# VH-VL binders against q96il0: the designs that were tried, part 9

Target 1, 167 residues: q96il0
Amino acid sequence: APERGAERRDTAPSGVSRFCPPRKSCHDWIGPPDKYSNLRPVHFYIPENESPLEQKLRKLRQETQEWNQQFWANQNLTFSKEKEEFIHSRLKTKGLGLRTESGQKATLNAEEMADFYKEFLSKNFQKHMYYNRDWYKRNFAITFFMGKVALERIWNKLKQKQKKRSN

## First folded at step 1 (VH-VL)

Design c2f (framework fv_cofetuzumab)
Fold by ESMFold2-Fast, scan of step 1:
Structure c2f (fold): chain C 167 residues (1-167), chain A 121 residues (1-121), chain B 111 residues (1-111)
Amino acid sequence: as target 1 above (167 residues)
Amino acid sequence: QVQLVQSGPEVKKPGASVKVSCKASGYTFTDYYVHWVRQAPGKRLEWIGVINPNSGGTYNNQDFKGRVTMTRDTSASTAYMELSRLRSEDTAVYYCARGFEDSSYYAMDVWGQGTSVTVSS
Amino acid sequence: EIVLTQSPATLSLSPGERATLSCRASQSVSYSGDSYMHWYQQKPGQAPRLLIYDASNRATGIPARFSGSGSGTDFTLTISSLEPEDFAVYYCQQSSEYPLTFGGGTKLEIK
């Protein structure tokens, strides 16, 4: 991994404003799983002297996370809604309600549900293909910006050494 | 010449406070962290804390339980460490040291000469 | 806090001999390819002098006979051929997390 630049260390120590211990203790925060996407959100740490490149990388990672959360929340919601509509339709044909006397949702057997799963996967195949394409595209962009940030940090260290040698 | 020059030796009674100064010269004071380290006779070095002279922000080792206060005066290029409610166990040589740039300011490359603090009745 | 254990506590050698000093951390002080371990030399009545930073980098003005190695929890300071001025106390220090901590020291003395 790239070496820390002087800018990162300037954010720590600071007990007066935003507290950030050395590298090991300054980490992104991982939250509980989202109710709809079932993915854990990451809250990114923002350095005090964040460079423009570092800011772009962080915003790209945040935007990618939000995009990913939205995709899976929508996918899971669509799946659950269509599953319930399918079950409701089939149970009407059988003269059954959506809930048993015990309050449990009535269910179809595995053979009946197999047709729903096949249809759902087939219908959403193209959507998932485009998701995978965009996911890889976003991860490539993130990797590219990570590389640029790494080079910036190396360059800043070299500039500091050049200034010391000219003194 | 890059150097840190500390104030002279102190003899204090238990319960008193001591304030040690550390005057920087030969470099830009606000560009480097200032660490404080002490060493009791015959004992290991003990890290007290660090101050960023640019922001005035500090981190103090919790072992000193709020007894240590670090400040700086940028116009005088001087850092200060005040230790209150002194005990006999605080008898030590107190050092200020500059954070080394190539180690992201956490190795210490320039040290003051040390200030002897004796706490006795 | 990270505890640093230095061994041996005392090392008795003659000029011209190779010295190997050990520093072991209670938990890893390495992260993402970097190792946050530093070495100092201290002579009686003097402040410490930085020898090695980030495990293996020699500080400015430090002779080539001094070298550092290691990663994770195990670190070594090596002096390839002792000179008379090298007999001193040596300390390791970690900067992986707060509080920064020092080892107990290794005293290098003339046999």
Scores: ipSAE 0.000, ipTM 0.460, lowest interface PAE 20.1, mean pLDDT 80

Design c2g (framework fv_cofetuzumab)
Fold by ESMFold2-Fast, scan of step 1:
Structure c2g (fold): chain C 167 residues (1-167), chain A 120 residues (1-120), chain B 111 residues (1-111)
Amino acid sequence: as target 1 above (167 residues)
Amino acid sequence: QVQLVQSGPEVKKPGASVKVSCKASGYTFTDYYVHWVRQAPGKRLEWIGVINPNSGGTYNNQDFKGRVTMTRDTSASTAYMELSRLRSEDTAVYYCARNPDLRYTGHDYWGQGTSVTVSS
Amino acid sequence: EIVLTQSPATLSLSPGERATLSCRASQSVSYSGDSYMHWYQQKPGQAPRLLIYDASNRATGIPARFSGSGSGTDFTLTISSLEPEDFAVYYCQQSSEYPLTFGGGTKLEIK
């Protein structure tokens, strides 16, 4: 649990101190690309007074990120395994070892690798097509909920202003 | 000598959070992925997720959605796993482990485990 | 997710005997020449210890009596002649796709 003494205070321009909830300088932040998915992760900031609608938006964004990371981690894993299999198979056919005399991994030339890339792409065409459709659907849903959250925040501000004027 | 040393046992109430540490030594911390795995008493091992200590990038098992946060401190060669909104079903020994080749080979070194008990 | 089923759940043998442990995956964890299946040994109160990686390769420091075989969905861990120190729980694990998953374990106990 957070320390009680972690509270921060701001001084108004008049020099009067007032109580404020602890300020969090944390906002959404973007990390370096993940090794498995090769995507940059976003770590989401959670406001202390998050509304149910704001929570739904945040969870949707988190779920979309997790879905996207899992898709690309699995895709990259499949690509790497099939690439290694293809190289190993071709080297066996040539009677060559898996490593050079210096101990480095043996590689195929660009023309030989082009065959693999063509086969991989065609084999995974439908999978990538469905990924793109789902990606756009998820982004449209996120945009829609961002609009709803913005409208909610505007409405709440208007309610507060009217309540203050009534008091 | 390669070692992963974890923090001591924790006893928590339902709804609390726990943060387990894993301090690496004997190798370059940023060269190997760190995985988190747990094991409830008498049950199988369950994979929680992985962190790339060089980048800070993470990938978590969906069963822990929204409850697991993995971080690291490169200056201290330490990885952290925080599990929030604890339930009695989270009672387990939590392990950190590294990948030997950054590839999809097995985990060659494991921490000693951190016992986390969630009870009222 | 890929489900791993280990059999038998318990295997009772004496030192000097041969142990054969099975792990079956709900879908293939192999890609032609490579199989992303690994084996671990766990003793009470200890972390798991890697024995075999990528189906058939012995980890560093693992005695020659341990061997792994199999491909696709069916994998076997064999201990050719049991030593007293080998009585433990053995787990298989796949790294073919996320999430990584483990089998339910085979407990090797002294007769």
Scores: ipSAE 0.000, ipTM 0.452, lowest interface PAE 19.6, mean pLDDT 79

Design c2h (framework fv_cofetuzumab)
Fold by ESMFold2-Fast, scan of step 1:
Structure c2h (fold): chain C 167 residues (1-167), chain A 120 residues (1-120), chain B 111 residues (1-111)
Amino acid sequence: as target 1 above (167 residues)
Amino acid sequence: QVQLVQSGPEVKKPGASVKVSCKASGYTFTDYYVHWVRQAPGKRLEWIGVINPNSGGTYNNQDFKGRVTMTRDTSASTAYMELSRLRSEDTAVYYCAREPGYYDESFDYWGQGTSVTVSS
Amino acid sequence: EIVLTQSPATLSLSPGERATLSCRASQSVSYSGDSYMHWYQQKPGQAPRLLIYDASNRATGIPARFSGSGSGTDFTLTISSLEPEDFAVYYCQQSSEYPLTFGGGTKLEIK
């Protein structure tokens, strides 16, 4: 069961497979969507002279990405499991019909499935609200540190110009 | 303690029929579907069909259509599979197996198997 | 009918090694996010034992070293570290369409 969410994260063939930044990039690289969370991972470029503030920002962004990936992978698994249980329950209640005459699995119509979707969204409303709140808090923190890094870079530029002009 | 106990081995001549029983215990017999599967010596498993013990409704694999009859006795918690017009190719171990949920059609508990030999 | 092809037919390994068994379906056995593929272990003279149901769910009492993965037409059973009792024949089974069908089996034997 756990390996369903983790098996073969990429479609790389056997042998050495690697997710690498483009050859022209000295910046962050955005990868293809993860199969389970459906989110694109970001692989962060680490400069040789990374400041403690830049490191803090990068780690915050990496941690936020991992948190986000885990949340959506788990949410997708929960949705699939509960959908399956709902379908089983409704088909059982209908008197244990096995299959259509063609041999296909018996399914619920769109009208019946609408009831499941409404219930799923309703009971997960608080969970999604807490996720959104934490997502906004994390993005506020990221924006704040991005601003601090920008100010640090401006200040360092000014200091370097002064050094060069000071003999 | 879920258990499926099958009838003993059978030796039949070509053209005869055989009826295998499968007695269920440790659960509510009418709540779970019963499937029949066979395995010829050294060959893969082959699905024969399924019976809903509550309704008595059945679905048989087309390869056995016209030769297989599935029934059940709810008072005895027993399922039956009768195969007629036996051929040497019907020599196999026959299993009954329980489906754990309506939707899965996997088999969580199996009978011990009944050996059926068809020879002249 | 859906044909299931298992590979390899025979896999020779030693205890402690990782085993990877493949099952390929002639058409997709996945629908609406679910994959209707199951795995069984069979030892000589015994009925099959359910290991994995619906591609990736371990059956009750099955050790954590057994795992299943895959979707669509390609499925894998993995045994992370073989124990002596794991040397047996393994079968995949689909429940997407009737008739239900089984693969030809992979015999896991001691090297």
Scores: ipSAE 0.000, ipTM 0.472, lowest interface PAE 18.1, mean pLDDT 81

Design c2i (framework fv_cofetuzumab)
Fold by ESMFold2-Fast, scan of step 1:
Structure c2i (fold): chain C 167 residues (1-167), chain A 124 residues (1-124), chain B 111 residues (1-111)
Amino acid sequence: as target 1 above (167 residues)
Amino acid sequence: QVQLVQSGPEVKKPGASVKVSCKASGYTFTDYYVHWVRQAPGKRLEWIGVINPNSGGTYNNQDFKGRVTMTRDTSASTAYMELSRLRSEDTAVYYCARAVQYDSSGELPYFDYWGQGTSVTVSS
Amino acid sequence: EIVLTQSPATLSLSPGERATLSCRASQSVSYSGDSYMHWYQQKPGQAPRLLIYDASNRATGIPARFSGSGSGTDFTLTISSLEPEDFAVYYCQQSSEYPLTFGGGTKLEIK
């Protein structure tokens, strides 16, 4: 079964701690980088008087963050797996052990790794192209809703000033 | 069927360069590494180096460093090996050979298909 | 580099006899249960032909009379009952370490 993105934001399978935002915070909270995606999660503050437009913007930003987290977690996992397989193959060919005396994985020099990096990038070109397309679409939508929310907040401030004057 | 076809025999003077070609057919050229091996008359096989046809990356035997250049043309499915500053000791049959395909453990360098060989004679 | 020593240099036998060819490496060519030793047959005027890969696996189209064994530094190619077409030079090759290296060859000739 596929993993839920929410589990990756709060809990990593190989981690022992869970990220939790502070209670009673009046602002957005930024957490530590996710182990797999290496992206920092943002936990959005929800005001008591959140408008429908503000809710749509928040949900869009949350969904975009989750999509971004899932993409990079999967990409980084694939990269790490294929890199390890490549290194094992080359070290096997050289008659060298897979780990150093310190227990760390043995590594190849930059020239030997160049073939792997070039091939990995070429293989994933189409996937990255679709990611960039969707990234632009999401940012356009976010910018659009940010504009709408800004206009709504300006209008509400003007209305509140009028009510205060008439009271 | 898999076939590697090499260019014809060459006769060169000491100090000259020779460029041998190896045209692949019957498989996806970029899926298998191409190695170069030579054999002097009555002597053992000697490994020269390898090219990854997908990336163009090469790894050459130190004994040939500074004299050998490996290239490929993916559109023509052809690999090339150029050896410069030829000496009489470079007189040999030069082979291209296909290594086993890329798998999850990487390339395994044993040679399942060989070119027919290109005779290179270096004499005054 | 890993040096491969083949013995004997020449083996004189008759058709129907068993041939045993040895290849010894200057250092181990085995790692994690696998052995990176391969065998080729070469006839005069021809390119080498793969017989055995990874010590004991027969290549496609190679007759069952050919078998490989060994691990670490000591490897053997066995031909159980020689056919006339088997008289050729045999080379071992290691792929454990770059540069790839070949043995000096064993010439199998008719007695």
Scores: ipSAE 0.000, ipTM 0.447, lowest interface PAE 23.2, mean pLDDT 79

Design c2j (framework fv_cofetuzumab)
Fold by ESMFold2-Fast, scan of step 1:
Structure c2j (fold): chain C 167 residues (1-167), chain A 123 residues (1-123), chain B 111 residues (1-111)
Amino acid sequence: as target 1 above (167 residues)
Amino acid sequence: QVQLVQSGPEVKKPGASVKVSCKASGYTFTDYYVHWVRQAPGKRLEWIGVINPNSGGTYNNQDFKGRVTMTRDTSASTAYMELSRLRSEDTAVYYCATDSYFGEDYYYGMDVWGQGTSVTVSS
Amino acid sequence: EIVLTQSPATLSLSPGERATLSCRASQSVSYSGDSYMHWYQQKPGQAPRLLIYDASNRATGIPARFSGSGSGTDFTLTISSLEPEDFAVYYCQQSSEYPLTFGGGTKLEIK
C-alpha cells in the first residue's frame, strides 16, 4: 500500500480523481457537481469568531469559485453545442445516420474529432488567454490574503499563549 | 501497532459538559483526519464532526453546532471532543476514528476506530 | 444533508445463503468515476468495522465473500455465502459531502 498522508489535508478540493490521492477539508464542505461546469462547489465553513480578514479571504475565495463556475459553465455549453454541430455536419457529409441502432447519438472517432478540437482551441485562444491571466491575478490575491491570515493566526496563538501563562 | 485509545466512561447530569479524549499511536498523528461518531442505544451511527490534527481545523455537524468543540494536542497525539449542555438524548457510546490508514489506496471510509466511550446523562 | 435509506430493516437468512443489502442516497454520491459510499459491519458491544470503501473496494482483511456495487444513488452490499460470524448489523455511509451520514442499518439475523 502507498504511504498514507502524502497529501496536504488542509485545503478544500473542487473534486478528486481516483488516480490521485483524494483531499479532504475539515473547514468546508463539498457539494454535488454543478450541472454545467461539472465542478463541485465548496461551501465554506464560517467560524463563530471569524475575523474581518478571514471573512475577506473567504469571500474572495467564494467570488473566485463563482467566477470559475460561470466561466466553465459557459465554456462547456459552447463546447457541447459546437461539438454536436460539427458531428452533425461531418455525419451528413459522409451520408451516415445521426443515431445508432440502439438509439444513441452516433459519434466520430478520435482522428476525426481532432479537427474539431484544433478548430475549437484556435477559435477560443484569446478567450483562454484572458481566463488564464485573470486566474493568475485572482490566485495571487488569494495567496496574498492567505499570508495575512497566517500572520494573524500566529499573532493570536502568541496572545493565547501569554493569556494561558497569566491564568 | 496502529491504535486509537479513548478515555473511560462518564456519567453526567443534564446541563453539564463532557470531554472525551482519543490518543493515537503507531502512526503520524498529523497525517490523518480524526472523526467523531456516536451511537445511542439501539440507534444508528451519527456523525458528529471531524478535525484535521495538522491544522486544527474542524467541521461540526450542524445538529451539534454551538454544543460541540473539537481540539487536539499534537505533542500528546491526542484528539478531544467536548459536548456541552448535555441532555438525556446525548446518552450514547462516542467513538473516534481515523480514515484511510489501512487502505491500498486513498478513500473516505473510517478504518481505524477507538474502543468507544460510554456517556450516560441522567438526573 | 444526504439521507441514506437502507432496506430491508431486517433480513432473516440461514448460513450458506446469499445476502443482498440495499442503500439508496437522496442525491448522487458519485463524482468523476468515484463513488463515495462505504459499508460497515457492527456486532453488539463493538465499534463498526469497515468492509467496503468507495462502493466496491474491499478493506484490508475482509473476506472475498463480501462485495459492493452501485453508483450514483443506488448501492448494494452482497455476501455471497453467509458464515455464522456474518450475522450482524450493516451500515452504509456517504462521504460525498458534509455532514457525513449513515444509513439506518440492516440487521442480518439467523432464520
Scores: ipSAE 0.000, ipTM 0.464, lowest interface PAE 16.8, mean pLDDT 78

Design c3 (framework fv_cofetuzumab)
Fold by OpenDDE, second read of step 2:
Order: C-alpha cells, then structure tokens, then sequence
Structure c3 (fold): chain C 167 residues (1-167), chain A 120 residues (1-120), chain B 111 residues (1-111)
C-alpha cells in the first residue's frame, strides 16, 4: 500500500511580515495592506537634514495615517461582529441551525443580507459623515504643508547655487 | 496615563555593548516618536537620537559615530537603544522620552532613566 | 549644531521671590513664526519634566507662575513667585535643527 505522503500543508507562518523598510531608505515606502484596516501604510522617511516644516508635515501625515488606520480597523471589526450577530439572529428566527446538513456554515440569501447592509449603513451614516469631513480637513492641511515644503526646498536649492557661484 | 518604563541599571566593561529598553503605555505607541537622551553625572543633557516607532526609521546624533542602534517592538510597545564600543565617558543616566505630535515637538513624557556605568 | 547658553549657572533665591532664567542660542530657533525652544525642570534623581514648549506655552499641569518669553536667539523662563518645590535645575532645549541640543542648565537653589 503506497504511503500517501502527507502533504505538509505549509501553514503559512502567521508571521505578520512586518514590512520593515531598509534603514538606508531615502524615500517613503508603501507597505502591504494592514490586516485590520485593509489600508496600505506609508513608512515615512526621516531626512538627515529635516527642516521644522518638513517635520511638521511628517508628523501630520503620520498622525493622519494612524487616525485613518484606527478608524477603518474599528469599522471593519464592528461590521464583522454585527454581520455575524445579524446572521445568527435571522437563522434562529427561521428555526435554522448555524450549520447546514453538510456541516458548512449556514448563510443568509442576498436579499436578507441586503437588509443588513442598509441597516448598517443607516446606523453608521453620521459616523461616516464626520469621518469624511475630518479626512478632507486633514488632507487639505497635508497638501498645504506639502506646498510649503516644496517652496522651501526650491529656495534652499537656489541659495546653495548662489553660494557656489560666489566661491 | 502615559508612562515610559525603562530597564534596570547596567554595569559594563569598556568595549562592551549595552541595550536599554523603554516600554510605553497609556497611548498609541506608533503615533509618537521616541527620543533617547543621556546625562553624565553633573553634566548637561545630551541628545542621542530619535526613532519613529511606526516606520522604524531612525536618526542618530553624529557625535556617537555610528555606535548607536535604535529599534522598536510595536507588539510590545517597546523601544530599544543599544550603544556599542562603550567607553568610560558613556557612564550616564539614559532616558527615553516621547515627543509630542501635532504642532509642538516637545519631550512631554520621560522614562525614569537607566543608569549605565562603564568601568574597567 | 545650535549651542544653548544658560545664565546664570546658579541662582540663589528665597521662596516668594521672582526668578528669571536666560537661554541664548548660537543661531536663531525661529522658523515660520514659531520658536522651537522648550524648557524643562529636573529635580535630583528624577527625569526632566516639560514646563514650556514653543518658547511661551505652558505644558499641561504646569502652574501659572511659570512663563516663557523670547524669540530668535534670546529666551527667558520666569517664575513669578517661587514655591519650595521649584528649587531644581532648569534646562532649555532647541528642536529647530538636528541634533537637538540642551543648555547647560541653571540651578535654582534656596538662599
């Protein structure tokens, strides 16, 4: 009887590959999507000669990113929890078990799930409105500081060129 | 409440390395830069470097000539500072500090300090 | 680097008196209308405590008797009426450029 080689299911090492940018990176890196928020994090570079304006921009970007990551991580968790509770409640009301006869997880049909989505969106509408408002404010501020930093860099380059011509 | 708790005192020989830990609590660890500062007995504070816990990016004081390595463990909310090739002049209390975020970059919370003694 | 010079090195006063501490920078720490200077208090055997940020703003939980003033290269920390707990070493620190630097400190001692 040939020994059926047990396919070692390579359990993907649950090592959350913490994307670590190279230490010598001179630019921002974009990481893989976060497992909770599903947002791709940006790893911000700290320049050796970071100006106070550049530092302000970097800090604003970092805090905004963290704010965004936390918001979506929490929303996704809330959504998942409420979805599961909805499914369980509806199945129970129907006198159905949590598992089918085949042992699969029981699910609701698309029409029933549409009711959940409508209710969830309605319940969270105000929260999303506040999020959008704050997101626009933060991004406007970031864009404003990006413009200032760009002008500062241009000015510094011009000063350096003038110094080199005078020597 | 925001707290930074550092590792205990260290006694090292010249040429050795020391690694100091700083465990953060009471805030989002990745949202604030962590600075390292030392103070030799009866001397002024000396800035060592900074780490961004989110990216892991660092900037070190060039006076240390590459002897400083800063790292973090985000899962443990802990920052680390390693100083290599120790000299007697490296005898000091080492502090970690949180830098405040938006608008004002002040060191608003400090660890209790870690005494490092370098003696032959 | 930006060198910060504090004066006097030692200040001997009595409780209830006014204390004035100076910090001078070798270069301006003003940038875009903000002064990148902090003040810290340090008691023996303790870590520094933030007092003032951005030259003139009191940190959270700092008594109103502490005030910061100045711009560019010259800064002052004032304690309007000294309390017994105010006898400590005070440091200024700039964060306008890398590396961050601290002053030599002013020791405020009881007369």
Amino acid sequence: as target 1 above (167 residues)
Amino acid sequence: QVQLVQSGPEVKKPGASVKVSCKASGYTFTSYDVHWVRQAPGKRLEWIGVINPYSGNTYNNQDFKGRVTMTRDTSASTAYMELSRLRSEDTAVYYCARESGYDYFSLDYWGQGTSVTVSS
Amino acid sequence: EIVLTQSPATLSLSPGERATLSCRASQSVDYEGSNYLNWYQQKPGQAPRLLIYAASNRATGIPARFSGSGSGTDFTLTISSLEPEDFAVYYCQQYNDWPYTFGGGTKLEIK
Scores: ipSAE 0.036, ipTM 0.668, lowest interface PAE 3.5, mean pLDDT 86
Fold by ESMFold2-Fast, scan of step 1:
Structure c3 (fold): chain C 167 residues (1-167), chain A 120 residues (1-120), chain B 111 residues (1-111)
Amino acid sequence: as target 1 above (167 residues)
Amino acid sequence: QVQLVQSGPEVKKPGASVKVSCKASGYTFTSYDVHWVRQAPGKRLEWIGVINPYSGNTYNNQDFKGRVTMTRDTSASTAYMELSRLRSEDTAVYYCARESGYDYFSLDYWGQGTSVTVSS
Amino acid sequence: EIVLTQSPATLSLSPGERATLSCRASQSVDYEGSNYLNWYQQKPGQAPRLLIYAASNRATGIPARFSGSGSGTDFTLTISSLEPEDFAVYYCQQYNDWPYTFGGGTKLEIK
């Protein structure tokens, strides 16, 4: 990446982001990172014989993913917008142009940018605390429903075994 | 019976753009990523990029320098790859391929290929 | 990007013989014990066909004579006893990192 470049350096995703457990068939799949959230979405496969409980688990996981995607997309867009506004405002007060002689975006020194980062982190502290609280709450709910689905599958196997013996 | 059927061959002049289609059938289109790969005559396979048909999100190989655009139409179960500012070295067979959700992200089904010839 | 080097470029053998094809990666394609390396077969005028996924797993419908082995950066595709239909070009491909990359191919031809 160029030292004076204004664009974010792109880091290629690792293979772990596309992982599917080796011990069983997996119809869920992981997509490339979203442009705004920079998170990899998971598409959940819908089995032909999905139970109501399995459907509730899937919908909860999908809703949690959408909530997570929206949160980080909004956070990243807010960060980028406020960063650009901060840079433009500071350059304007210094009487400087928005572009360098080479045509690249004008930037501020690391010391000046430190002020922006400090302010951004400070004002978003409470927002991130609420995000973490909700994230743990959602993951607890998902784990709980995963347990219920596992128990349902065990019980259904036992019932099918009994029916085979009666027929 | 999973099938990926691609559009027919194209002959283009340098500087033009080409748009190749890939129609999926026999599976849930939005559940599997679609990759684009090309092969110039007598050369190796070259990965172009991938599209998630559920979200529409894409990731492209930097070797194409912003010349490639991938899209999809979920109602038609069709993926598209458009390559602009064509050069003679873009002459190749272009393939779409499905990324398996249960075979550890392998390209398990391929389209028949679309021949693109760039000549003056 | 991860560069895959296949050797030999051409392998001349007779039906019934054992074929051993090599693929070497410029950096590891292993992640926590799984190797993100596939093998494909391509015949003239046809699209590639998946043979082996995750270094050692045979794809659906692929004959038992095909096997994959190796880990990290060194991988091998073995055909235990060549059939006439096996004479084709073979490509390795990694999917551990973006961009996905393919090897240069090994052409298996009749002696």
Scores: ipSAE 0.000, ipTM 0.464, lowest interface PAE 16.5, mean pLDDT 80

Design c3a (framework fv_cofetuzumab)
Fold by ESMFold2-Fast, scan of step 1:
Structure c3a (fold): chain C 167 residues (1-167), chain A 118 residues (1-118), chain B 111 residues (1-111)
Amino acid sequence: as target 1 above (167 residues)
Amino acid sequence: QVQLVQSGPEVKKPGASVKVSCKASGYTFTSYDVHWVRQAPGKRLEWIGVINPYSGNTYNNQDFKGRVTMTRDTSASTAYMELSRLRSEDTAVYYCARDWGESYFDYWGQGTSVTVSS
Amino acid sequence: EIVLTQSPATLSLSPGERATLSCRASQSVDYEGSNYLNWYQQKPGQAPRLLIYAASNRATGIPARFSGSGSGTDFTLTISSLEPEDFAVYYCQQYNDWPYTFGGGTKLEIK
């Protein structure tokens, strides 16, 4: 049987993080930025008596984190690939080699790179727009479930207070 | 390339406090957790705690509860460990160490000798 | 806290011999199939150096003669053929639970 008191390790296809907080932590732990997404993963504390509603909220937050990590890992990879292709194309057009006489990687000036950044942002505008839409939807769902969990906790406290009145 | 450089040796009286620094270079400071470990003469290594330099969040070994404070300065890429109400038993070499988040310490500072004597 | 016991406290051997160092945990350092135990080498006046992480993985730059094995509560660091530079103190460390703890160390000395 799974240990509910231990920190959970997410199993994302892209790999959320190799970060592992100490077992039996009593609170959420924030790791260092993921190598690929550059986003910090959160490892969620699982209480011993987690309710079904609390579990749904936690899973939703974990799924949203995984989705977000995967999106940015893929976006960063695409950016790096297209940046290198742009640089190589421009250097070839100028008749320049890919490396300087010192063996360093050849680069373009700031003005030429600004053109690449503008083009990359324009090409990915729709992708980023859809990302923002989905991010908004996920955050609203999380807020909704956070509200439900809060109400459940209030209800449980009221039940506990009622029992105390009988003692 | 990757280096953790610690502040120089300290001699303190019982009851004083000491603040050790650990300056990181050759990597992105906020991407790696910083752990603090000490070693008294002829004794084992003892884990003091960890700081996440991005968030500033810390977790301290309960043996040092109320006496240790870990902080960082992101602009200076420097982590700090302050130990208060010093005792003779706190005489040790204090190390900082880097951790990507996988809880193994791949790079260490050179160590800071702290001597507590009357 | 998890207590790590290393044995022997001192191991006297000659260059070319095989060294076997033991680390025993008071409770399991296994979590979901991974063993959260590291090995470090420390020479006098120096900071520790990571040798093995997660029980059996050699850190970058560590010679092939170093190997780690074991699971749960019993772990071994093996040096297949000792070189002069290997005579040092070796520490195991667990990171399965707070606080992180180190073993008492095994001093490897020249016979």
Scores: ipSAE 0.000, ipTM 0.483, lowest interface PAE 13.0, mean pLDDT 81

